VH-VL binders against UPF0179 protein Maeo_1037. Designs and how they scored, part 26

Target 1, 145 residues: UPF0179 protein Maeo_1037, of Methanococcus aeolicus (a6uvu3)
Amino acid sequence: MDKRITLIGSKIAKTGNEFIYCGVLEECSECRFKKICHDGLIVGKRYRIVSVRSAKHPCIAYGDGVKVIEVEPSNNFTILIESKKALEGLTLSHSDIQCNNILCKYYNLCHSEGMPEKYKIMELHEKIKCPKGNSLIKATVSTIN
Short names: E, the ipSAE of ESMFold2; O, the ipSAE of ESMFold2 at other seeds; V2, 0.75 times the mean of E and O plus 0.25 times the DockQ between their complexes.

## First folded at step 13 (VH-VL; framework fv_nezutatug)

Design k4 (from y1 with light chain E50Y S93N; at its last look DockQ between E and O 0.87; V2 from the best seeds 0.69)
Fold by ESMFold2 at other seeds, look of step 13:
Structure k4 (fold): chain C 145 residues (1-145), chain A 122 residues (1-122), chain B 107 residues (1-107)
Amino acid sequence: as target 1 above (145 residues)
Amino acid sequence: QVQLQESGPGLVKPSQTLSLTCTVSGYSISSGYYWHWIRQHPGKGLEWIGSIFYEGDEYYNPSLESLVTISADTSKNQFSLKLSSVTAADTAVYYCARDWDEGDHPYYMDVWGQGTTVTVSS
Amino acid sequence: DIQMTQSPSSVSASVGDRVTITCKASQGIRTWVAWYQQKPGKAPEPLIYYASTLQSGVPSRFSGSGSGTDFTLTISSLQPEDFATYYCQQARNFPPTFGQGTKLEIK
């Protein structure tokens, strides 16, 4: 488990947030922070933010600037899955849950950032009470790579 | 109402490929979740072979994974089993089955086909 | 893989008797167990899901119980049509697995 220092947009720079590194953008090719932002990160790899510095720095790719963060690899994470699909040990193809209620307390588990195309169900937890009546179960999943 | 029916040859020679088809009537395969193949050896219990999520992800018993293929044809409302390099040990009654439709948990079977006997013999 | 072990392998009983069949999982499976009845020459049919939920059309003389590793199927008053082989099946972990079966003979 190796920690890294990088920068990320100020809006998403919160301890506990996770993201998937997608590579260097065209706009970043001339940026003086290019090496710090991108070196040491693996394209397609999921990371978890473990600390955030408060100072903002300008960035052409993020209009509200960036903050320095410390990240670590994230191999496992928790999501909500349709209960009828979910058997421990299956590898599922990701499909979005059709719900746009951003005020729902489960929103981030239904619409987890950095979702891989496929994932393996490592452990099933409890079924939750969905306000829209969807039959969902909380699960710890692992990326396939 | 919903019916599943297995079809295919009842006699297969060793080293050949066993090919079976399950025809589903009264229910669309694309409306369901998992579609299963299970077999029962002579004088023994049931063995799950594999399943398919209508036209998508396939799952196989690890003991058979290199030998088995399951596929679905939603336009014909059928799903199929191919088992390659068969031996006498593959002699069994083969069943297809639907995942429990009204439940909230996968891999319970609610509707089974009648079964088809396959004998592997020279 | 989770092994499911049934006991007894066979039982002979008379019409009207109470019969219990047990199923033990090699590790905890919560209540994610199904029971099936298979009459000679026919496909299995579901009796119980979730260890204890009786399926539609199944007579009330059938019941199921248990959680964790130990599960029981009970027939409270045997009828002649209950002559069959009974299987438990776990649906906790991939791959799903069945018990070896319990043959119920009516005398």
Scores: ipSAE 0.684, ipTM 0.883, lowest interface PAE 1.1, mean pLDDT 87
Fold by ESMFold2, look of step 13:
Structure k4 (fold): chain C 145 residues (1-145), chain A 122 residues (1-122), chain B 107 residues (1-107)
Amino acid sequence: as target 1 above (145 residues)
Amino acid sequence: QVQLQESGPGLVKPSQTLSLTCTVSGYSISSGYYWHWIRQHPGKGLEWIGSIFYEGDEYYNPSLESLVTISADTSKNQFSLKLSSVTAADTAVYYCARDWDEGDHPYYMDVWGQGTTVTVSS
Amino acid sequence: DIQMTQSPSSVSASVGDRVTITCKASQGIRTWVAWYQQKPGKAPEPLIYYASTLQSGVPSRFSGSGSGTDFTLTISSLQPEDFATYYCQQARNFPPTFGQGTKLEIK
């Protein structure tokens, strides 16, 4: 695994959490942590926090400060896919599930952030009970690199 | 009711390209999911060749991937197979098939064409 | 690729007999198996999806069972129209694969 050191807001700095790196903010251009915070990260790529150091540091962008974290690239993540499209090992073109129920407990699995144009199905899990009656299956997918 | 019909030459010479077309009637290919080509060699079982999602994603048996192309023409309600550089080993009955329409799982076939025999011989 | 191995390769049986055909997957495929019947000169036709779900219009004398790696197609009382070749097919992993077939012949 290619692990890296970076900084993230204290409230979300928990082992197992994931984030999408969005790049350097203009306010951070003169920050003393700029190198550690941003070096080696790829804009648009998803990372998983594997360790968190307890010391907080002040940050212009985060009012409760930041913590030092160790991250690794997260190629695999969980989404919901229309069951009739989902054969393990296929590479699917991304399409949104047509649903706007933001209060649904599955909303974030149906509308996962940072989805590439295509993804490979690595493992199929269980079908879920969709409140709207959609036929959906939970899957671990991988971004194509 | 839904019917699939294969068409194309029954005899192809070695090194040529085999071209087959599946014409679908009673159902729009854009209403379905996967559309398959499967072949059956003399004295052997069935071999899946590949499939297409009507919008253009194609999936091929890894053993044939460099030799096969599948395409769809929604305006004619057809999908087609091209297999390049054929040899006698490509002699088979070729079927087209629809992915199971009523099911909740892909890559089960529910409607098959009647099959077309292709012989590769000089 | 997941290999599907059918046993036996052929069966001779009489009308009224109970026949079982087995299919073994090279790795676990849950219940994602279909069974097809093929008569001479004709395309395969679906009998069973999901290892055990009998398709509309298929006679109740056909049944399927199994999970994981071992699957069985059973015909409880053979009829004259049942003499055919039977194929299992997995739909767990890309690419889909078929068993080599079991030919059911009249004694």
Scores: ipSAE 0.583, ipTM 0.845, lowest interface PAE 1.8, mean pLDDT 87
ESMFold2 (binder alone), look of step 13: mean pLDDT 89; pTM 0.931

Design k5 (from x3 with heavy chain I29F, light chain V33L; at its last fold request DockQ between E and O 0.69; V2 from the best seeds 0.72)
Fold by ESMFold2 at other seeds, fold request of step 20:
Structure k5 (fold): chain C 145 residues (1-145), chain A 122 residues (1-122), chain B 107 residues (1-107)
Amino acid sequence: as target 1 above (145 residues)
Amino acid sequence: QVQLQESGPGLVKPSQTLSLTCTVSGYSFSSGYYWHWIRQHPGKGLEWIGSIFYEGDTYYNPSLKSLVTISADTSKNQFSLKLSSVTAADTAVYYCARDWDEGDHPYYMDVWGQGTTVTVSS
Amino acid sequence: DIQMTQSPSSVSASVGDRVTITCKASQGIRTWLAWYQQKPGKAPEPLIYEASTLQSGVPSRFSGSGSGTDFTLTISSLQPEDFATYYCQQARSFPPTFGQGTKLEIK
């Protein structure tokens, strides 16, 4: 996988964390560090932080400053899918699971932010015990465009 | 009770497009998940052709991918198969089928149509 | 693709006999296997999903077992209506694939 150097808000700059690159903000259009911060990243793509430098730098977009990080594309990640949709090797259109229980320990796997429009099921894992009674299976999925 | 019925021409000339329609009765197409086309060549076993998810996504057997189109008309409770550039090798009984409704795992077929024979000959 | 191989390709048996049909997958499929029965001139009908779960309306003389790569369908006491062709089908990965069939004939 191609690794890149970039900058991200200090609050989320931890090894293992993932983020979706959302593009250049208006506030950053005139920034001295625009090239380092944004070049080489693809809008809408998920990245995983593989290393973090400890020094903070000021940034208009991140009030607590930013840190230099090394990232790589995160092509495989885990979500929950309705079991009746989930056959390994299918490419599904993403749809949110309808559930309003924000206290559920699985909430973020059911309502993952920044999901691609479509994903391919690479591996099915275990079914989980949904408190609401939904039939859900944990899956490793891969991004497609 | 759920019933599926295939319809379409029984004789198609080589290089033409085979077109079949599956009519669903006693059940709403939009209440199901996957809807399948399967065929059986004379004296042979079953070959999965493809499927359509009720929201419109389609999936095709890689061996047929460039030749197959599956579509649905939800207002008519129907889904259809088109197979382009047919040859004698496409002569078969064609079935439509519903994905298992009460299960929690996809791609088990629970209701099948009666089948329609399509012959491809000059 | 996952290849499904059935054995035997045909079997002759008498009413009242016990028959076992096997199905082997080229890769592990957990228990994501179905069995279908197809009578002459008719569409296939489901017997068993999930390797061992008997479907509604299917006689209790039918049973299924196995996991991973090796699966069996057993008919404990054949009835006249059981003479048919039997297919296994994996639902582990895309595309779904069927075994080549086992024809059960009257002795």
Scores: ipSAE 0.734, ipTM 0.905, lowest interface PAE 0.7, mean pLDDT 88
Fold by ESMFold2, fold request of step 20:
Structure k5 (fold): chain C 145 residues (1-145), chain A 122 residues (1-122), chain B 107 residues (1-107)
Amino acid sequence: as target 1 above (145 residues)
Amino acid sequence: QVQLQESGPGLVKPSQTLSLTCTVSGYSFSSGYYWHWIRQHPGKGLEWIGSIFYEGDTYYNPSLKSLVTISADTSKNQFSLKLSSVTAADTAVYYCARDWDEGDHPYYMDVWGQGTTVTVSS
Amino acid sequence: DIQMTQSPSSVSASVGDRVTITCKASQGIRTWLAWYQQKPGKAPEPLIYEASTLQSGVPSRFSGSGSGTDFTLTISSLQPEDFATYYCQQARSFPPTFGQGTKLEIK
């Protein structure tokens, strides 16, 4: 539902490919495609290519040019996981973190609603300071339905 | 205080299933997180085979040529390795190991078994 | 898979020497690296986790450093009991992988 139009290097412009939007390059500040290439995308967010138009356009950032693509957000999401469980690439069975501090600023990351039975760890981020002393790490996970 | 000991037949014929058991002493299997099998071929380095989480999930090295199965019997404080359809290439010293108990990051091995030699030969 | 490459494959040294062993990862692993020591006929024993954290009971002559892709194990003054094979192991991503080993021999 949240589809966007952008441009990406022709070599990676294939339906189903994903990328993380990293922002506007310095070299692109005066590019005639800057607005369509970058508007509507959030720095750091992952997108999946849902369609590709065949025409190539020149681009200073991509030597083989770029293609117009339609993207949608990838539905990976961030949770907190017990650090001793968390190795990148493992598929874990969902297990609730045992904590009843509903006022904690991390509560919703510890108690993610709608978690599937299993999830795959795609990326580990920073450990957090849990007020209860739990050893937790922030992770991007994929729920493969 | 914690001790791990591998047991099983030292000689296995080609095409048979290699079966090993790791017995855990001085520590409960259910108190740990991951439990590992690692092997070492003659004169060569270490190869991680797989692991089992105390709640039952298993993880296997994708590079192994044989079917691997790891299981646990928590009532006996043991976990086991089965490697099916073995060949001479599976001849190695096999170790079981515990995931680092004192740390907060997985897949470091802190306690290893003594190792058991398995030879695959006619 | 992340490949771990150790250098050198073997080294000859004398008691009292300072020895360094390197380990390179094929991609960044932050500091999620362990070092193990293995004597002939024995199981590996942990020396260092997290690239630089010495394990309990390990002599202070052992130290580790590095982050990202390049790591070193240093023995500041080699003792007779240190002649062994040393392995690095990454714990960044599944599956865990070991370096091929570095054999430290008496000269």
Scores: ipSAE 0.735, ipTM 0.896, lowest interface PAE 0.8, mean pLDDT 87
ESMFold2, look of step 13: ipSAE 0.710; ipTM 0.894
ESMFold2 (binder alone), look of step 13: mean pLDDT 90; pTM 0.934
ESMFold2 at other seeds, look of step 13: ipSAE 0.706; ipTM 0.899
ESMFold2, look of step 14: ipSAE 0.691; ipTM 0.890
ESMFold2 (binder alone), look of step 14: mean pLDDT 90; pTM 0.932
ESMFold2 at other seeds, look of step 14: ipSAE 0.686; ipTM 0.888
ESMFold2, look of step 15: ipSAE 0.712; ipTM 0.897
ESMFold2 (binder alone), look of step 15: mean pLDDT 90; pTM 0.934
ESMFold2 at other seeds, look of step 15: ipSAE 0.717; ipTM 0.896
ESMFold2, look of step 16: ipSAE 0.702; ipTM 0.890
ESMFold2 (binder alone), look of step 16: mean pLDDT 90; pTM 0.934
ESMFold2 at other seeds, look of step 16: ipSAE 0.698; ipTM 0.893
ESMFold2, fold request of step 20: ipSAE 0.730, 0.721; ipTM 0.902, 0.895
ESMFold2 (binder alone), fold request of step 20: mean pLDDT 90, 90, 90; pTM 0.934, 0.934, 0.935
ESMFold2 at other seeds, fold request of step 20: ipSAE 0.726, 0.727; ipTM 0.903, 0.900

Design k6 (from x3 with light chain T31K; at its last look DockQ between E and O 0.95; V2 from the best seeds 0.75)
Fold by ESMFold2 at other seeds, look of step 13:
Structure k6 (fold): chain C 145 residues (1-145), chain A 122 residues (1-122), chain B 107 residues (1-107)
Amino acid sequence: as target 1 above (145 residues)
Amino acid sequence: QVQLQESGPGLVKPSQTLSLTCTVSGYSISSGYYWHWIRQHPGKGLEWIGSIFYEGDTYYNPSLKSLVTISADTSKNQFSLKLSSVTAADTAVYYCARDWDEGDHPYYMDVWGQGTTVTVSS
Amino acid sequence: DIQMTQSPSSVSASVGDRVTITCKASQGIRKWVAWYQQKPGKAPEPLIYEASTLQSGVPSRFSGSGSGTDFTLTISSLQPEDFATYYCQQARSFPPTFGQGTKLEIK
């Protein structure tokens, strides 16, 4: 969809990274870059970084400064789904995977941020070895349009 | 021992609604995932009609979606099929089936009902 | 929709014969295929899941193989109770679809 120019912390400013826009921080209300950082972004919407400019700028919110990035909306993303639910082409109601192991290398795929109530399975990938023994499969899913 | 049994009228007139019920014994439908309806036309193969996830989400064969409704009554351990505005082309043996319980991939059938023959004729 | 095409549509064989039935998917389905056996007047019964995993209680003379688009059901030594119609079914993508069937008859 629409590509946008914005700024993000230099440590996470890498092509291919994704983030959820959470709105204007109180610290940013006095920032000279406020409009560039926040204009055109929708709170709660997921974005993917498509390019990164090399110049770093100081930022109150990010101690290592920020970089100019180009982003696009990300409606397709990878999550883990219970294998028994997962048929390509189905639209599933979102259900949390019951696991509180925040140190698990799969934690962010099991507890993905910005999940809608329903999503469509676009592609199934490999099953993973869950430390708790859950039967999970990686899937590319899309938000319903 | 899990058993599925279809029930409903064997003869339905054109333009009426076909209504079938699958009664599940020896297994709670809430313990499973998908519950399926499949039919078999005379002298022909099998056609998947639709399914219901035990929490209530339904999925229908795209060719039949506007004409089919699947529902469940967990208190009776039953799930049902309604096919509206039937024609002679809906004459078939109708089966209910459980999604494979022991596996880790959906939409394989492991337990089938015995089937019920529905004839659409005037 | 993924089409499943079985071959042959009918086969005549004698008790003790080795019988091979094939199923071809219109696109890759990895190993997500099942095989069912249907005897006259009865519901289908599962034989094989995941291309090659035998359902419990199925005799070892039945085997399945394949991945991608081409799948095979083999009966190594045909028994009288094996005369039936056999169906393959894909579970790769919604909606699930069945092959047209292969009728195995007494020669």
Scores: ipSAE 0.681, ipTM 0.877, lowest interface PAE 1.0, mean pLDDT 87
Fold by ESMFold2, look of step 13:
Structure k6 (fold): chain C 145 residues (1-145), chain A 122 residues (1-122), chain B 107 residues (1-107)
Amino acid sequence: as target 1 above (145 residues)
Amino acid sequence: QVQLQESGPGLVKPSQTLSLTCTVSGYSISSGYYWHWIRQHPGKGLEWIGSIFYEGDTYYNPSLKSLVTISADTSKNQFSLKLSSVTAADTAVYYCARDWDEGDHPYYMDVWGQGTTVTVSS
Amino acid sequence: DIQMTQSPSSVSASVGDRVTITCKASQGIRKWVAWYQQKPGKAPEPLIYEASTLQSGVPSRFSGSGSGTDFTLTISSLQPEDFATYYCQQARSFPPTFGQGTKLEIK
């Protein structure tokens, strides 16, 4: 609903991509795009790219430049949840999956950054074949706060 | 083997609090996932009341008129149901149940208590 | 809430008969349905999970099928102990909901 204009590295400027806004970088302190890049964004909040403009602009932080994008707030994550906990519509207390296999193709779904204390299960997808043998289901979840 | 047993008063007056306890034997409630309360009104079938997850998160049927509280006492291996401000509509057989332990999906009930009849009457 | 509608509401049958009970969900629930048997004065007991997975210890004359919205419980050859009320239950979405029951009576 509340859309904003900002800039992001040209390589990742694609409709549907999401990012977490991490704040103003030190090298951006005197950048002429500082206000457009950063005003109205909340540190730590996730955003979804809804449109991308073709024009590139130079940027200190992105070697291939940046593109103007339109973003909206997003609280949705795709994660893996223990299957026996996961009923669509429940709000679960977050607990870490104890697995440090960084070579696993599912690693980022098991260790999604920015997870709050609690989340609501919005949609369950398919169970996955966990190499460690854990019973996990892919889910779209929404942060409560 | 795992057994569940409901206990509590069989007669409760309107506007009072209905309080039931489920005692679990042969299995630690802290080893399980969801622990459920279900009731069955005369001639109306089964109604899920609510559940508690081992660490204390609780979930309640939004359709219930009474104020529901579910809690657990791991030292006694028990979980409990309280319904406040009861009316005659809360007259039912009350069951406790364990979430399907061997399964890979929640909210199926594998072990039920024998049930306890609660009548709400003056 | 997902409504579960059973049919028929009751059936009279004889020992040895084949009986089919149906359950329809108000929206798609994939395979996330269970069936329970309840004898008079007793608690419900599980028969089938996940539409078709037979609970351990349940006789093979019981079977389940279906996906999406339409599900069936079949008893291939009734035994005297099968006269009971049968319930379906969805586990797709919170809160879990039950069908209204089907009473299977002796003819």
Scores: ipSAE 0.684, ipTM 0.881, lowest interface PAE 1.0, mean pLDDT 87
ESMFold2 (binder alone), look of step 13: mean pLDDT 89; pTM 0.927

## First folded at step 14 (VH-VL; framework fv_nezutatug)

Design j1 (from k5 with light chain E50Y; at its last look DockQ between E and O 0.92; V2 from the best seeds 0.75)
Fold by ESMFold2 at other seeds, look of step 14:
Structure j1 (fold): chain C 145 residues (1-145), chain A 122 residues (1-122), chain B 107 residues (1-107)
Amino acid sequence: as target 1 above (145 residues)
Amino acid sequence: QVQLQESGPGLVKPSQTLSLTCTVSGYSFSSGYYWHWIRQHPGKGLEWIGSIFYEGDTYYNPSLKSLVTISADTSKNQFSLKLSSVTAADTAVYYCARDWDEGDHPYYMDVWGQGTTVTVSS
Amino acid sequence: DIQMTQSPSSVSASVGDRVTITCKASQGIRTWLAWYQQKPGKAPEPLIYYASTLQSGVPSRFSGSGSGTDFTLTISSLQPEDFATYYCQQARSFPPTFGQGTKLEIK
C-alpha cells in the first residue's frame, strides 16, 4: 500500500537506488507527466526504487529522459555514529559530527541529509578508521514514526 | 579518583515513591556519557533499571518504564532515581554506575557506587 | 531481550585450582560481553571487557574468551581473593542484561 509509481532520470533509475523527493521543478509546471511524476510523493521524504521499466520517455528536466519506476518509502539509513553512544536498540538525539573535511571518503555518512531529530539504532556494523581520530561506528538507523 | 555514592531512605512503604540520589565526585557528570542505575535482589540477581545520557536523554528497562524516572542535576554533580508505586518486589540493593570512560563501546560499567539497601515493607 | 545463562551456578574449588565459568547468550552478541567480580558485601567490579580484554590492574591469571553466543572466564591458579560471585553482561543490544551469577566458594 505504500508503493508508488513515478518517473526519474534514466541515469539514476536503478533498483536499490534511493533519492529524496524535492518537489515539482519549475520546468515541470506544464509537463504532461506532472501528475504521474509528483502525485503521492512527500517533499523531503526518502524513497527506494524497487522496480524499473526499461522504456525511456522524454523529459524537459532530464536530458537523457526518464524511466517509470516503482518506489517505496525508505525509513532506514546508514550513518556513522560516535561509538560510545551506539548501543543497538537505543533511540538517540541526532548531533552532527564536527568535521568539515569534504574530501573524506566517509563525509556523506557523517553528514547524512534528511536526518530526523531522533533515530533508532537498528544494527551496528564495523568501526571505521576516521582520519581525524574520531571513534565512529557504521550503523543502520530508522526514523521514528 | 572517581567515586559514586548512593543516598536515600533505606525503608519505604508500599505504594510510596522510592527516591535515590547518586553523588559523583572526582569526575564531572558532563564529562561522562551514560550514567546507570542497577539493582540486585536475592531472587533475581542484577537488573539494569535505566540510564541517563549527559545531555539529558533517558532510557529505561521496558519492564519498569512507566514506574521509573531518572534525572540529573549537573550543578550538584548528581543524578537521581525515582521509582513510583513500589511493592515488596522492589526490595533490593541499588547501585549507580558510570559507563566505561576509557572504552569506545557503551553500556560497560567501570565505576560502581557502594550500593544502598532499600527495603519495601508495610 | 538477550538472555544470559551462566554455568555452573556454583563452584567449590581450592587455592591453586584452574576454574572455568561459562556464559551463553540467547543470540549472537559478537564480543560485546563484560565480566564482573562481586566480593561478599561489595559492589560488582569490572574484570573483563570485550569478552577478552582485561581491565587495568586485573591479575593475568584471569582470562576471557569466546564470541557469538559462547563465552568463558578462566582463572588459571585460584587465589584466596578470587572467592566471589562472577557475572557476565551483554552490551550488544538494549536493554543490557546480566547472567544469573556463578558463586565461587572454598572447598
Scores: ipSAE 0.691, ipTM 0.885, lowest interface PAE 1.0, mean pLDDT 87
Fold by ESMFold2, look of step 14:
Structure j1 (fold): chain C 145 residues (1-145), chain A 122 residues (1-122), chain B 107 residues (1-107)
Amino acid sequence: as target 1 above (145 residues)
Amino acid sequence: QVQLQESGPGLVKPSQTLSLTCTVSGYSFSSGYYWHWIRQHPGKGLEWIGSIFYEGDTYYNPSLKSLVTISADTSKNQFSLKLSSVTAADTAVYYCARDWDEGDHPYYMDVWGQGTTVTVSS
Amino acid sequence: DIQMTQSPSSVSASVGDRVTITCKASQGIRTWLAWYQQKPGKAPEPLIYYASTLQSGVPSRFSGSGSGTDFTLTISSLQPEDFATYYCQQARSFPPTFGQGTKLEIK
C-alpha cells in the first residue's frame, strides 16, 4: 500500500521494474546506506519501482553503484505461460517451463523467483518468440496467497 | 482416430446425483490439456459446465445451480461429471469434449462425444 | 461473463444462396472465437477457430471474419448438408460462452 524509499543496482533501477526483497546482506551491515536500503521492506515481498532518482552511489554489492528509488508493494507480476494453458481468469498451478538457457533474454520471465504455487491470470498480452520454439504468452498474474 | 463416448443413466430423480463418464479412445487423456463437459437444454443453446486439466485442476461454470464435480481416472482413460441435488432444470443432452489438440490456444473444442440425454423427473 | 449474441435467430434460404450469420461479443475478444455446426441429433462440429481459420475437412464455402466484438460466418453457396444450427463461442475469458445459435432452414 505505502510507498517506500530504498536503493537498488543502477542497471536495474527503472520505473516499472519489480524485484523481490531478499534481506540484508552481510556486506551491507556496516554500510552508511543500510537504513535507507532495508528499513521498511519485508523479506520475500515483491516491490515495484515507481520513481528513480538520478544520483548514483557506490555500493559493495552492486559494482555499477546504486540509485535511490521509490517502491510500493506489488501482488501482480508479469510472467511467461505456455499458451495452451492460458485463459484469462483461470487459476493455474505453477509449472516450470523446461529450459535452462540462462542467456535467454526471457529467462527471468520463465523462471521468476518467488513464483507462487498457484496464480490467477489477470490479463494476457502478446505471444513472444521463444528461441527454443516454445509457444509462450506474456501474462499479468496475481498471487493467490 | 480419437473418439469420446458418454455413459450414464438417462433418467435421474430430483435431489439425486447425476453421474456421467466420458471414455476416451484412440488418444491418451494425459496427452491432452483441458477436457470439458458441455450441456444443451431442450430448445436452448450450449452451456459449458466445467473442465479438468490433465494434471488434475478443475474449473466450473460459476452460473450453475447444481453442485458440480469433475474428476479423472487416467488409468482407465476416463473423466467424469457429477451433479449433486439435481432438479428438472438439469434435464439436458450432456456432451464431453477435448480441447483443441493441434492449436496453441485453450478452450476451443475439437472432438465431441455423441451426447447422452439425461432426464430429471420424479 | 462475456455474452455472445447471434443474429439472426433463424434464416430461411435455398440451395445455392449466400448466407451470412453475425456474432457480437459484449467485450473485446480479439480473434479468440470459434464457430460450430450442429445437425439435429448430432454433437456440434468445429468449423472455424481464431475467427477465420478454417478447420481440417471443412468445405471452402465456409469462411469467417472479424475481430474485437463483431464477427461473421459466411456460406458462399449453400448446400443441402449445410442446413443446421450454428453457434459461436468465445475463448477470450473464463468462463467460455456460446451464442444462442442461428438455425439455418430450407425455404
Scores: ipSAE 0.687, ipTM 0.880, lowest interface PAE 1.0, mean pLDDT 87
ESMFold2 (binder alone), look of step 14: mean pLDDT 90; pTM 0.933

